# Designs tried in a protein design chat: VHH binders against Type II restriction enzyme BgcI specificity subunit S.BcgI (bcgIB). Part 14

Target 1, 341 residues: Type II restriction enzyme BgcI specificity subunit S.BcgI (bcgIB), of Heyndrickxia coagulans (Weizmannia coagulans) (q07606)
Amino acid sequence: MNNLIKYSTFLISDLFDVVIGKTIDGNKAQRNENGTPYITRKATRNGFEFMIDGEKEKLYSGKLPVITIGNETSKPFVQEFHFFTGTKVNICIPKLDLNRNHLLYITTMIENATKMFSYSYTINSTRLKSLKILLPIKGEEPDWDYMNTYISKILSNMEKNFDVQQNDGVSDLRSLKDLSWSQFKMDEIFSINSGVRLTKADMKPGNIPFIGATDSNNGITEFTSSTNASFDGNVLGVNYNGSVVENFYHPYKAVFSDDVKRLKLKNYPNNKHVLLFMKVVILQQKVKYAYGYKFNATRMKEQIILLPTKADGTPDYEFMEQYMMRMENKVVGRTTEKEAD

## First folded at step 1 (VHH)

Design q31 (framework vhh_6qgx_2)
Fold by ESMFold2-Fast, scan of step 1:
Structure q31 (fold): chain B 341 residues (1-341), chain A 125 residues (1-125)
Amino acid sequence: as target 1 above (341 residues)
Amino acid sequence: QVQLVESGGGLVQAGGSLRLSCAASGRTFSSYAMAWFRRAPGKEREFVAAISWSGGSTFYTDSVKGRFTISRDHAKNTVSLQMNSLRPEDTAVYYCATSEFSYLMGTDLQEYDYWGQGTRVTVSA
C-alpha cells in the first residue's frame, strides 16, 4: 500500500559521457528523404528537422540509444538511430548498457531538473555535466529494473484500459456530482508543520533535495547533505511565501525551507492519491492569494476547503483515493513525472 | 511550428471502406507516436487508434478492433487510418494528434499537444 520508493541524486556526468555533436549548419544541410536524421536544438519532434546527406566525419555513429539536448531549449530526447546534429546539440552517451525505457525515464528527470534553465539560463555541456537528477535507488545505485518496469507498465496499463476502460483496483465509480460536499478548515484535515530556515551559507553539497517556495522543478532548488528539524517525507509541501498556494507531493525525504509547510493527513493514512486530490483542492485557492493577500501559517490553518463527505459528516477519503486512481489510469507518460518527483 | 492536416474523409455506404491520412508539415513525425480521435454529432471526442514512433505497437478502441488499421509512412511523414466494414455509428469528424513526448500514446485528450483540424466521415445506412 503506502510503500515509499527511495530516491537519490546522480550527476549526469556519473551516468553519461556528454559530448557536443559535430555541427552541420541548417543552411548547408542537403535534404534527402532516404538520408539520415538531422537533430537540432528544437524543443519539439524529438529534436528532428528532416533527413539529410552529410559527410561521414559529421555523423554520430556511436552507441545507441542516446539522449540529445539542445543548449537553448534544454529539452531531452531519446535517439535510437544514428544522426547528424545542428548547432549546439549535446549528446548524452550512457556509460552502462541502458535501453529505450531507461532513457525515457531519465529524460523525464532531466526535463524536471532543467525546467528553471529553459526560462533564465542556457544549459551547456558544463552545466549539463553538473546537473543532478533524482532516480529511484536499489542500495546506492540507480534502480534500472524499476525504471524499465515503470515505463513498460504505462504501455501495459494503456492496453488494459482499451479492454475495460477502467483499472482493476477501482471499485468506486461515482462522479464528483454524485457526492455531498462540506466545508472543512485545513487544520481539521492536516497536521501542518513549518519548514526550517537553512541558509545557502549553511548548506553543504549533497544528495538530499532542498525544497523552496517555487512553482518549478517540484519545488527543488538545491541538493544538500545538511539536515535540520524539517527533514521529512511522504508529505504535501505547500508554499506560503513565494509561489503561494503552489504545492507538491514529496514521496522521498527532503529538507524544507521555512517558506514551505509540510502537510500530512490527521485522520487517514497518508497516501499518494489522497494527497494528490488535496493538491487540486488547495490549488483552487490560488486566485484568493494572487493580489497581495498573504498566505501565512495562521491563514493556512483557517483556510476553508470543500471535500466530498460521507453521510456521517466526515471526509470521504476512500472516494478521493479511488477517484485519483481512476484519473491516473487515464494519464500515460505524465504519471512517471509526478511519481518520480 | 507543428501542423497536422487530415484528408480522405467523405460519404460512404455501410459496409464500405475509407482511408484517412494525416500529413505533418514543417517537421517530421517519424520519431513520434500518433493517434486518431473522432467526434460524432452531439458527442464528445473519443479515442480511436494509436501507433508508436517505430510502428511496432498499435492500440485500438474495442468498437474498431479488426475493422480499422493504423499505419505510418516515415518517408512521407504520414499516418494513415484504413477503415473497413464501416457502420453508421462510425459517422464523425476524425482528428489526428501527437504529443510533445515522442513515446506518449494515451486515450485521454489532455495527453495530446498538437491536433489537426479534422476530416468528416459520413456513413449512410
Scores: ipSAE 0.000, ipTM 0.111, lowest interface PAE 19.2, mean pLDDT 75

Design q33 (framework vhh_6qgx_2)
Fold by ESMFold2-Fast, scan of step 1:
Structure q33 (fold): chain B 341 residues (1-341), chain A 124 residues (1-124)
Amino acid sequence: as target 1 above (341 residues)
Amino acid sequence: QVQLVESGGGLVQAGGSLRLSCAASGFTFSDYAMAWFRRAPGKEREFVAAISGSGGYTFYTDSVKGRFTISRDHAKNTVSLQMNSLRPEDTAVYYCARETYEITYSDSGTFDYWGQGTRVTVSA
């Protein structure tokens, strides 16, 4: 989505009723696997700790979905089930009838608004009510249709055609809608290294691609025999100047301009399929940077992206890899057999 | 117009005490966390202590924990740093800062307003 979008700031208190959950201390919680979710201020697993029994008067049994956010972690999560709360958990109850996609968009905006705060910053209910978030607008109101479509487009944009060979070893058949999605800073996911300036005057003709901050021809602007410290391959090249957030996977070795960041996975084997999944996720940030909110090297490291998440709160890299392999196999006409005996 | 004005710096002998104050104006004081930073000659600015908007939570760098106490007074719109058992290593210019609340387009860090600083010299 590359449409022209206008943005404005909104107070959380304009969009949500903010209340503090009726606390059950963890030491007093009675664990029961058939009980009700217990949501704490933890920054992982959607805030979920375990299932408990508790007094009905302490249960959040109001409108769903809602956002929960712990005071000390400032990490927002969408809750789709009624729940008990641990110590210092805020509940943001939408004033309008908002769905999960609307709230996922808003959690990303809350995280972006708070991401620059040190651990000394805590988000209590008073601060949360006064927090300003940047949202797309339609007239003077938040563009809820755009937010819903934006999140939905993250899912649908993964179904692009690929000019690739068939892949063997596909075993994960889950769809994108069957997944939990969570927020991650790009710096948590990627090692991020700058390209290095190479002027046209210093560039000798040759066979090595030179990658500039353009949105065409896979980023390739020249071919050179000149190299510098940016000489690299098997990377995702992401523009932070010029055609901002445009990005390309480079399986070959290339020289990268100082307007392009080179990204590799930190905590998973750096491979084509996961990086192509990441390409689509990063590209969904394009419309935000068209109308404000400066994008540069510092912002790229702190940028929040939404990724499929395992139950332990870590990115589901194996799903990302399997999904992209499956999409390639679908394009080339391969049939994957499901065992359902 | 947001203003932060520090006072209370000076020269003190090792083992002595100083109380720094920061007078805040131009914003709703209780809505913002406040922090103290310091910069020694030839060093980068470092975090010292912070206090939440409510005053319910305080944070300290390890080197001052147990010696320094941060507090705030909502009636006077002031943040204070009580510095006890001062060491020569505490010699620095001390800055009051307000944590950012709004989306910014700057490459600068977490804090959107800074005071001019107050000088603290601890003699051996």
Scores: ipSAE 0.000, ipTM 0.111, lowest interface PAE 20.7, mean pLDDT 75

Design q35 (framework vhh_6qgx_2)
Fold by ESMFold2-Fast, scan of step 1:
Order: structure tokens, then C-alpha cells, then sequence
Structure q35 (fold): chain B 341 residues (1-341), chain A 125 residues (1-125)
């Protein structure tokens, strides 16, 4: 069987009604913690700025879910709640009854189509309506069932990987199912620095680990006394060549191959537990990069990952840290119970 | 257009070695990934090994890791599979494949647009 998935291009205007939100100027917005979400053209936090009170005539109260895209940032977000809009926010209202999974798939395709634009080149409603995105097809129409199944499998696989890391209870797994998840580019989450080439001929024997792009021995391929600009520690080493997307936390100082990227958290104190949570999330991308498909620096930075999010649209780093600490504590507690018995 | 021609198959005893080669013609394949697949009698076609367009990354199925080595020569437009410590279960028709990848393709065979005719490898006990 040739089970090759076929793709075709579709205009955004073929799939969505594109409108500009009725603007509330930020200077006139009345902040209220118990109010309604105020969505702006920002590229972070799901477009969310703060909660406001506003005139009902300016509220987007139509079909949900929808996609919002700011003119200056071109960053698409799925909105599941009614909202007010700031300046130059496009609202893409589906012509069909599409669910969150359909729209999450579409946002990745929009982002792929717009990633060629520089920060000085903007999208507007006219450009957005004329934007072509690549979608899987069934006959001549978008394969909505395929898109839904794809996103569902990604989310389910993430949950199963957390399940495999816990065998002493189900209570923590329930919380993962109840969490809101949102898309983030890896370069929003991590500072990403390359390793630096060091040939075997230039390598002198020593006690410093050399990290290569392998899936074994925690990435360690050699021990050396030679160092270069890649000498670093307390990082997540992610293979972008070799055993692609395999990744390991390195608490010690090491020298890193030019086939390994060194990742640290941008917006949260860099710590073991959050990085171990991220390890599992990044591994969900492995199937996409099999058989020699390039995972270069540009693709790694632009790679979309799904993370638990707070109501303000930011990653829930505290949850990630607490969740991994709870896993560690359960192992310790079970060991203590076995010793007492 | 790309044309693939395989060579190096044959009969060998368990524990022996064979080197398979695949020559590509028609266009420069230095921008394409190359792979080897095999099909044993009564089985589906399965992945064996792949090498990236740059030659810097290699991929292997678990059953051949440490025994098989894939390599390529960009100047000659060839890919080779060095098979050491051969086992009777390695008996199959081996196919060379190449193509441009997209992230949207999930099936193994979907990553490759061009296939050779295959070369038979028989490992006797």
C-alpha cells in the first residue's frame, strides 16, 4: 500500500471570514481582574494582555473557537473565550464548524507560511485573506478528520509519556488532562546556543565529557582536557543532527559537538525539573525528523511545542516544576515504605 | 529525474560480510537523503538504514545497529551499506531509495519518491 498523504494549497479567505476586531485603545481600556480577555497584536501569552471592562458593541461574541493574528507579529493564536481586541488584530472566523484541534493545526500552517516575513514586514487583512496555506486533502477538500486525529495523537502521546514515568498512582495524570495547552516556538522558551566543532585530532585525553549527537551514554562519546567556546553546564543538550531530537540534561560541565544545541530557559530559573519536563515534550517531535529530515538551527527555533498554560497564556513553569518534583517524591516515598515493611 | 541501480547482493554464510552499493543518475542527489529498505519473503517492506543529504547523520533499525554501516560519496553519487556479522534473518531483497522530505509525511515509504529494483541477499545457516 502507498499510504502517501496528499496536500494542496488553500487561501485563508476560502476557509475563514477575516475581520478586524472593533478596537479598544489600550489607553482607554478599563482593567478589571473579573472582566473579559483583552487580546492585542502581541506575539506572546496567546495575545492576552489583561482582563477589561468594555462596551458590548466592541466585544467579539461570535462563533468560537477562532484564530486571532496581530498585524505586526503575524503570530496566530486559538481563542476559546469571547474577547475584546486592541489595535490591528485580525479575527479569522471559520466558515465550517471546526474544533480546537482543527484550528491548532491551521495555526501551525499559517505560521509556516508567514515565517518568511521579517519583523519590519507586516501582515494585514488584505495580505492575510490572500495567504496560501498547505493542508492535507481528502478528494479536493481539506482532510479535517486527519488534522483532528493528528493533534489528538500528539496530545495523547504527551500524556502517555508522563504516565510511563509514574507507576504508583493516577492522581497527577488527571491534572494533565484538565490543563489548558497552548503552542509556543522553542526560541520563545529557550536560549539556544550551538556546540562548537572539536575534531578527534584536536582532542587531548582528559576528564571533561565530550557530548556528541548520540542516543546512548547520556550523549557522552569521549573524555577530553581540550575545551572551546561550547564549554557549558546545567543545560538540556538537544541533537539537531545524528540521533535527531534525542536530548539529555547535563548538570556537569562538558564540551558540546556542533551537532548538539545547548538549551536554557529564558523566562524561568533554569532548573533540572522543568528541563526534564521539556525533555519529554521535545521527544514528541522525534517522528517528524526520522530518515534524514534536517532539524537545523532555523527549524529548531521555529519548532512548535505544546505546553501547559496559565489563564494569562504564559507557560505554567511552576506546574511543570512541581509535577516533576512530585514524581521524584513519590519514588522516594515508595522506597521508604518498602524499607519500613 | 532520478534512476537508482543497486549492486553487491549474493549468497553468504552466517557471520560473513557483504557490501551493497547504489548508484544514482539523472540529477545531483547531494540535496537528497538516501535509505536502504528490505523485504523478506512473506513480510512487509521494512526500514534498514538512512543517511542524511550532508552525510553527517546516519539512522539504523535496532536489529542492525553495530553490524551495518551506511555511507555516501557525493562526488560519485553513490550510497553504500556495509553489512557485517550477517544472520539468516537478514535474508531479504534490499532496496535503495531517495527523495526530498517534508515534515507532513508520516509513513516510512512516503519519505522517498524514487526506488531501485532491489538486490537479493541470502544468508545461509
Amino acid sequence: as target 1 above (341 residues)
Amino acid sequence: QVQLVESGGGLVQAGGSLRLSCAASGRTFSSYAMAWFRRAPGKEREFVAAISWSGGSTFYTDSVKGRFTISRDHAKNTVSLQMNSLRPEDTAVYYCATGEYTIEVYEDSGYFDYWGQGTRVTVSA
Scores: ipSAE 0.000, ipTM 0.097, lowest interface PAE 21.5, mean pLDDT 74

Design q37 (framework vhh_6qgx_2)
Fold by ESMFold2-Fast, scan of step 1:
Structure q37 (fold): chain B 341 residues (1-341), chain A 125 residues (1-125)
Amino acid sequence: as target 1 above (341 residues)
Amino acid sequence: QVQLVESGGGLVQAGGSLRLSCAASGRTFSSYAMAWFRRAPGKEREFVAAISWSGGSTFYTDSVKGRFTISRDHAKNTVSLQMNSLRPEDTAVYYCARDEYDYEDWSYEDAFDIWGQGTRVTVSA
């Protein structure tokens, strides 16, 4: 049977309008936690630096999603929100109506094509426009349906292996000021297990996410068919090396670097909302570890965190879940009443 | 506090060799990639070589491939750059740097949070 996928090369300039973002220098950027994302030419953190205020004329407020790629780093990132840019950030605006899955596929192909530039010379808008990437084809055009389905199946099939609580019934409206808070050691709250080293030379291509000690793309650095004893899911992955203290919830199964600790709640079901609450609490420790101290297993187990507490002295997990559900509803523009189909 | 201290710079004739060393203090040396950058007079800082936190991967700029070798010693908290077949165009101040957040992209200057003071290398014709 002929099940072979055909590929062809395409110029970036044939698929995208490539523009340089209107620069705001980092030293002159006005930080505001309630502001707009500031995207730089960094190779990590999805290019994201912090939130800023800026003049409307400097804002990228066009078509979304887009790909950003910094000069010198050559690292492509998908942006789903409007943003300001730092120095030498290229914005690749799709000529067709492409979704996040299409652009995630394309970022992988750009990374493969640009590997040689990272150590030899810089990529700029001229070089980027002339870059050729390899894409699956249907007829003479890129097979957009294949790309979308490929990424969708990877994400969807992995997510289906976990109990993800999607209940939108918000009933607890207490504010953080209405709560009692108490100290807990992280080993009282979480079971903590190490990832297991898997070298790039030992990785075969595949559909399983490999989670590294990075703060970009939910920690995903590669996709592999290779597994080891770290193969796990429904966990909070917490970096103890690299991007120390950064952490992500992984509802799907993945292979975890030995630089990443896998955390599961001891006394409550692992669900997205409770673990997103824990993500914020753990991130408050980042300043403590900023000067090159590992968040190693011993320090992680003994780390004190502050949590909302019930009258019986146990963490108020139900509140944490309800609170994060409310925050999610606010961000996605949901109403108290459900929309009728 | 993490500090990087370079040594081994000096004056050599073209075709000669030098070994640069970078000594790192602090408890996270083994968890971070280390890199060497250089800055020639009137030029911008450029990437020279990098080594992964495990020592299993090394990266070089094209102009030094086959001539320079980067290595690390976890027990001594040092990273070294062996420079062979030196050329006048290798004349620069050489800087040791620690990758702040991610050991997977070492070409990006702004990813490095801890830098040494630099050591001068002069190669005579």
Scores: ipSAE 0.000, ipTM 0.107, lowest interface PAE 22.7, mean pLDDT 74

Design q39 (framework vhh_6qgx_2)
Fold by ESMFold2-Fast, scan of step 1:
Structure q39 (fold): chain B 341 residues (1-341), chain A 124 residues (1-124)
Amino acid sequence: as target 1 above (341 residues)
Amino acid sequence: QVQLVESGGGLVQAGGSLRLSCAASGRTFSSYAMAWFRRAPGKEREFVAAISWSGGSTFYTDSVKGRFTISRDHAKNTVSLQMNSLRPEDTAVYYCAADEGWYEDEYLDSYDYWGQGTRVTVSA
């Protein structure tokens, strides 16, 4: 059966109040692992830099969830927790009571509308307010139920094949400053496998995520029923072309573009928390690869990364796992506290 | 479509100079990093010099530093390698290469497009 969905264009200013966050300069940010998220104009890691302490007046403590967009990167991210902002961060506050799924759908539409912007182009609050996005409609209004159901179904299908760990039994409380760090080449740490080219013309619609070299929506650019030799899961997908160095953990099965490398741990059970620690470590190389410097297979294999190290000179994978479990517990605990307030 | 065509090779005496040129056709390479690689008889292909998309940054292998100069002309869509104080060890086929990335690099697999090469022979 042909179920036709109608679409119309909407201004961001019709759907959101667009404000600029009250700035805390990164050089003056008081870093604290037990503090509040510091969101910058970064195109990576959901805009997140680190946790800080700051004045309550500068805290975004309004309606949640919201979308943040950096002026120079034009990358939208959904924020589910209260946060401080760096310079030139737009906050899009929904006029209606919209949930995470509504905003995830909208971030995809914002990306579609702004993908012509390069590093030399900026989005400011004026441009953002006048931006038109394409949304499904019911009558003359956006079809919020459709958007919610669409994203919910996608997330549910992805989670069906993922084992959810309870972060119980955190026993290693060492800070990053309590550790010895050593240099390792990425090919000592990871098995590195290429994605495989699959053109949009050869792609049939379906429920399998297609991972492209993008820094948005966990790298997901399409959903397909078409598969090839790149079909894989429980990997860290790292962009070597396009949005270089950006990387995402994929617990679900997906098809990977030839612009994305699939990484798995060689010497430790391949798990979510260690790979999420590695995500942050690899992102430290972003400055080196800014402005189109490729992260190709040879560079990726030879790339030096700094890891916490045990006395025997091997990476402290157990610390990495415990640290990320602890970070997740902090985020979950903060959400519970904010919901209770 | 894209093609890289090298020219300027030939026979030269030790201590002499040659200027190699690489002409790009099909598409402009104004946003691409460009490089020269060489392959001596019985040896593997090795890096010589690279230039960033803007021409503002250059990188050289140690054996040619101070003797070779890489440059680019965006208007003519060309990259040149000025080779001075040539040595018999510089005898090789020289290849022009283009990287869709913006930064100069010494790695062979970074480069997406390659010319067919131009032969340089330095006699004693």
Scores: ipSAE 0.000, ipTM 0.352, lowest interface PAE 12.2, mean pLDDT 78

Design q4 (framework vhh_6qgx_2)
Fold by ESMFold2-Fast, scan of step 1:
Structure q4 (fold): chain B 341 residues (1-341), chain A 125 residues (1-125)
Amino acid sequence: as target 1 above (341 residues)
Amino acid sequence: QVQLVESGGGLVQAGGSLRLSCAASGFTFSDYAMAWFRRAPGKEREFVAAISGSGGYTFYTDSVKGRFTISRDHAKNTVSLQMNSLRPEDTAVYYCARDQTIFGVVEDYYGMDVWGQGTRVTVSA
């Protein structure tokens, strides 16, 4: 009559590499609101407990997005940011380049498959690898286009009928074009502190990131146990030599080279979202410095940036924070209230 | 009804040229930076080039500097990518994207809010 959707069963191990996250015990986790997501075996809130600081060796920093599943709860969640794991968390890493919508479809099929077993059913990496899920097919392969379109349609319909409380505190839905903008010198907005020279010969191996003036690996060039006066965290690291104007937010503590300036907000709590907004504002200067201008400490302090302002002429930090929270929510796949644009 | 539609993809031989176009509709085109990204088979999406809302600023990934030129036409609501001296390594699906970030300057994947469906470019050796 019409085009029938065909289905076939696939093993999780056919579609994913299944690994156990490197455990950080919750009792030993260093909680930091500006840190990295800590994902546990909990069956609620996407497996998310809180933000933490942790060793890079225990960070899942591979391919995104992925699915996480706690051993005892068997609840699958899509993760779109790098994360640390608590005890007994499986990470399902797609063998193909799958997007959030593909993985959301698969989480539904995993839940359906696990519900077919007894009340006491638990998942572990062996059971998970052997789990069969039912997927739509095109030829002999999963129909990824169908899955993507199906979830996109559901999410679009949910968004059109969205009438729930925001669970992440987003309430300001203004767009960038709804704002008044004013000029500010960077030294009016930021405390600006230099990094401190530390040569590779003077570095002892360790787990503290060393931040150089590079545009790769979030600025990280080495890991060390050696510290100096630049040891700092919750900062925007801005290159003033090397890869000039490139900048990265560092929620963890790190040692900074003398080619990197550490920026913190003067007149607002120094939070991740406002600093990520500032990252974009500072990056717009990149073209200017590509043409032979030096971005030294004096020029950085006197650099003019445009920021959204309140009626009293002060920066609208609350807008910046809310705007970046909305952007982050879009990336992590959280539902936010519809923009009135 | 916000849409980006790419065109101009096809098969070319190494050393050849190709011009991609992206037609934008449903929004005030000059308010947004526009970018081109590409995805080669088995690889992640890679930034290629960006142009500010005013057209005054352009950005390129190192592998295409001097070979590719991004431009925009506000009267036609189009952004274009002129690709010269094409290499087999340029083989990919090319995507047009709209940036919602401050002043429309974009160099990374984060902050893109509208994507085209893509146009395929194949460069034979």
Scores: ipSAE 0.000, ipTM 0.134, lowest interface PAE 15.8, mean pLDDT 74

Design q41 (framework vhh_6qgx_2)
Fold by ESMFold2-Fast, scan of step 1:
Structure q41 (fold): chain B 341 residues (1-341), chain A 129 residues (1-129)
Amino acid sequence: as target 1 above (341 residues)
Amino acid sequence: QVQLVESGGGLVQAGGSLRLSCAASGRTFSSYAMAWFRRAPGKEREFVAAISWSGGSTFYTDSVKGRFTISRDHAKNTVSLQMNSLRPEDTAVYYCAADLTEWYLGSSYDFTEDEYDYWGQGTRVTVSA
């Protein structure tokens, strides 16, 4: 059996009918908890704002599921229910009968294609229709079965391995402004080990995540039974080539691309919350690299990060742990409130 | 709880300058990304500028790049927008906004794309021809 995956480029207009939703002005939107979803240009919460009553003529009541994408934010979302739209929301209506997993795969590919529009550009219906995305192919058509299986596998593994449950036992309530901060080089904080190249041609199918230099799906690009010297777990995977500075905590064992560095704490146990604090600290450099500043492999060791510091001059790992536990609790509480209408 | 109060708006002639200030009250101010938005008569609210929680990253809309400068002062608990070379099209009500999402798990830090949680009442800027 050959596990070689071929990709080809497709225009959004080849796969979707792209229309602009009929706008309900936010000032005229009548909120009703028993109403219909109101989808806006926002980059969060699936584009969902609240439930409204509206004119039947302005309701999107066509084929489902669809993708919505706001002009301003360029973030695509899958919609499984009929909805009203705010200003400048594009609706991508599939030409084929595609399911939720197909569209979730497509949203990832749209994000990959539109990330070059971030900061400077907006997507509009003309740009969206001409947007090219990479999809796996079977013959000359998109490999829909592959896309469905890929997303199903990722979602299953994410549900098992990426737990965002509320934490109890938070006792340190200090704010970031109450702390002393000091500069540290990354090689003072982390042991840094390279990933090892494994080509897709050399990958056999399996259940081990393969971590590439991407900003999507927690770095997971494939699942394989093939291993090499990069096989590792309980690490922070940091991209130094590709989607530079993006990083993910991997509690499971995985195989890591040569474009990804594997980081472990030198002087503290590899705690999920401490490494997630480090994730955010490292991501503060993303803006610098997004504007064309080159990140070289040698620069990671010398990269300066700012960390909360104890009176003895060492990093306050206990604070980092408590702070991230508190932030998880805030996310659970806040998203529940906002999603409940 | 966070409360935002803007000041510094007014009338100015084209080519002039204004400094807007936003005073924030409440705990954890230093953990928020801060932004300025504006709404011109008959238009939707639009993004103007943003600054990260650390002050290390700033973003601007294309029409104000090189003319406007956003800054923050953690000691005074303020964010400021220095507006130079003002144009009649800059006439708008300017709003200060704060975003808590920069520390959320599972989100990449990009405060330009984040939803803002707290808003000020706005301060009016009028630029005459």
Scores: ipSAE 0.000, ipTM 0.125, lowest interface PAE 17.8, mean pLDDT 73

Design q43 (framework vhh_6qgx_2)
Fold by ESMFold2-Fast, scan of step 1:
Structure q43 (fold): chain B 341 residues (1-341), chain A 127 residues (1-127)
Amino acid sequence: as target 1 above (341 residues)
Amino acid sequence: QVQLVESGGGLVQAGGSLRLSCAASGFTFSDYAMAWFRRAPGKEREFVAAISGSGGYTFYTDSVKGRFTISRDHAKNTVSLQMNSLRPEDTAVYYCATDSYSEDLFTYLMEHGYDYWGQGTRVTVSA
């Protein structure tokens, strides 16, 4: 969009037939992994909930692609496959033969127009039909060629930017055997802070994870609205009682039991990849603590861990970060292969 | 037993091109990233380029970006490095490597791991 392009407003009803999907209640939906997509009013995952079996009369089996938009979320999605709908899902069926790129452009314009409803009003079929969106024009009609070219260029740039980000992020492919390894005390590497006692009797229900000294469910034992001085995130939670040495990375904010220590890096930006490397290094100590040693605050601070080091004798945090990024890429590749099987 | 055999090195004038190849055997080729490293006379070994197991992701050091292209052929179990616009500073022995990052770090720390490198192929770029 530059100063050479003219724009005009169009009603959604000028461009689309707007209908409400024939509803299948989620409680009555029959799940079948080999079935048909079930699209709900949710704002994530393209509106997709799961695959279902349903009555053919309730299936949207018309023109594709189409736009779906939930009344409560006002989030538009392009659908390229036939689907069933949950409650309060609008289907915008193009009056012209528009491709995926045309509809992706239009979803952006719908989002820009509907963001005003997020706080005051929900969008329904009547409001959606009356919604005005701004489109580039050629003569007095929407410039479909411009919209197609614009999205194609954005998608091409996203592919180029993805390669650049991956290239900038991962450049160190040294083998673990190429490294010098040295001993460090954990208190040289980490700031170590205790969790704070919060009893079940004092917990009010809510959505904040409560982290206990367990080896299951990423350490999460409860969800609460109660907070205390342990409220923290982007940490490695390490059990010093209970399931001793077990540890989990918590990217979200949580409340931590007094049986869990919260670790953050002292001399490197506290980030997911280095902490995940440290998770494995710390977990190596599990055999030692299986014989009845307590991993109390004093022993945790004095605990020796083995880390890759640079020539100056400091930890090679850059390698740790690069190594874990590489491992994530391999795990993603293997997960994709398992899905194909 | 993992085996890597490099070929394609030689003498070339500045601005010229060379294509290096690495033939891999003894492991499931598509499961592992492949990389090229180089060591110039009197310098430490440095990373040059890498390609993921799937071939979908490529990585380059800044000094070769836009000049070198890494690719792989799963049917032939080979990885290649196309080197264009060569400079005297690219003079080095080039090594093919399997990426040991696919091995569990915990297992490595228990077993001390191992590293798989080829013998190298020499590239000399004259001024």
Scores: ipSAE 0.005, ipTM 0.235, lowest interface PAE 10.5, mean pLDDT 75

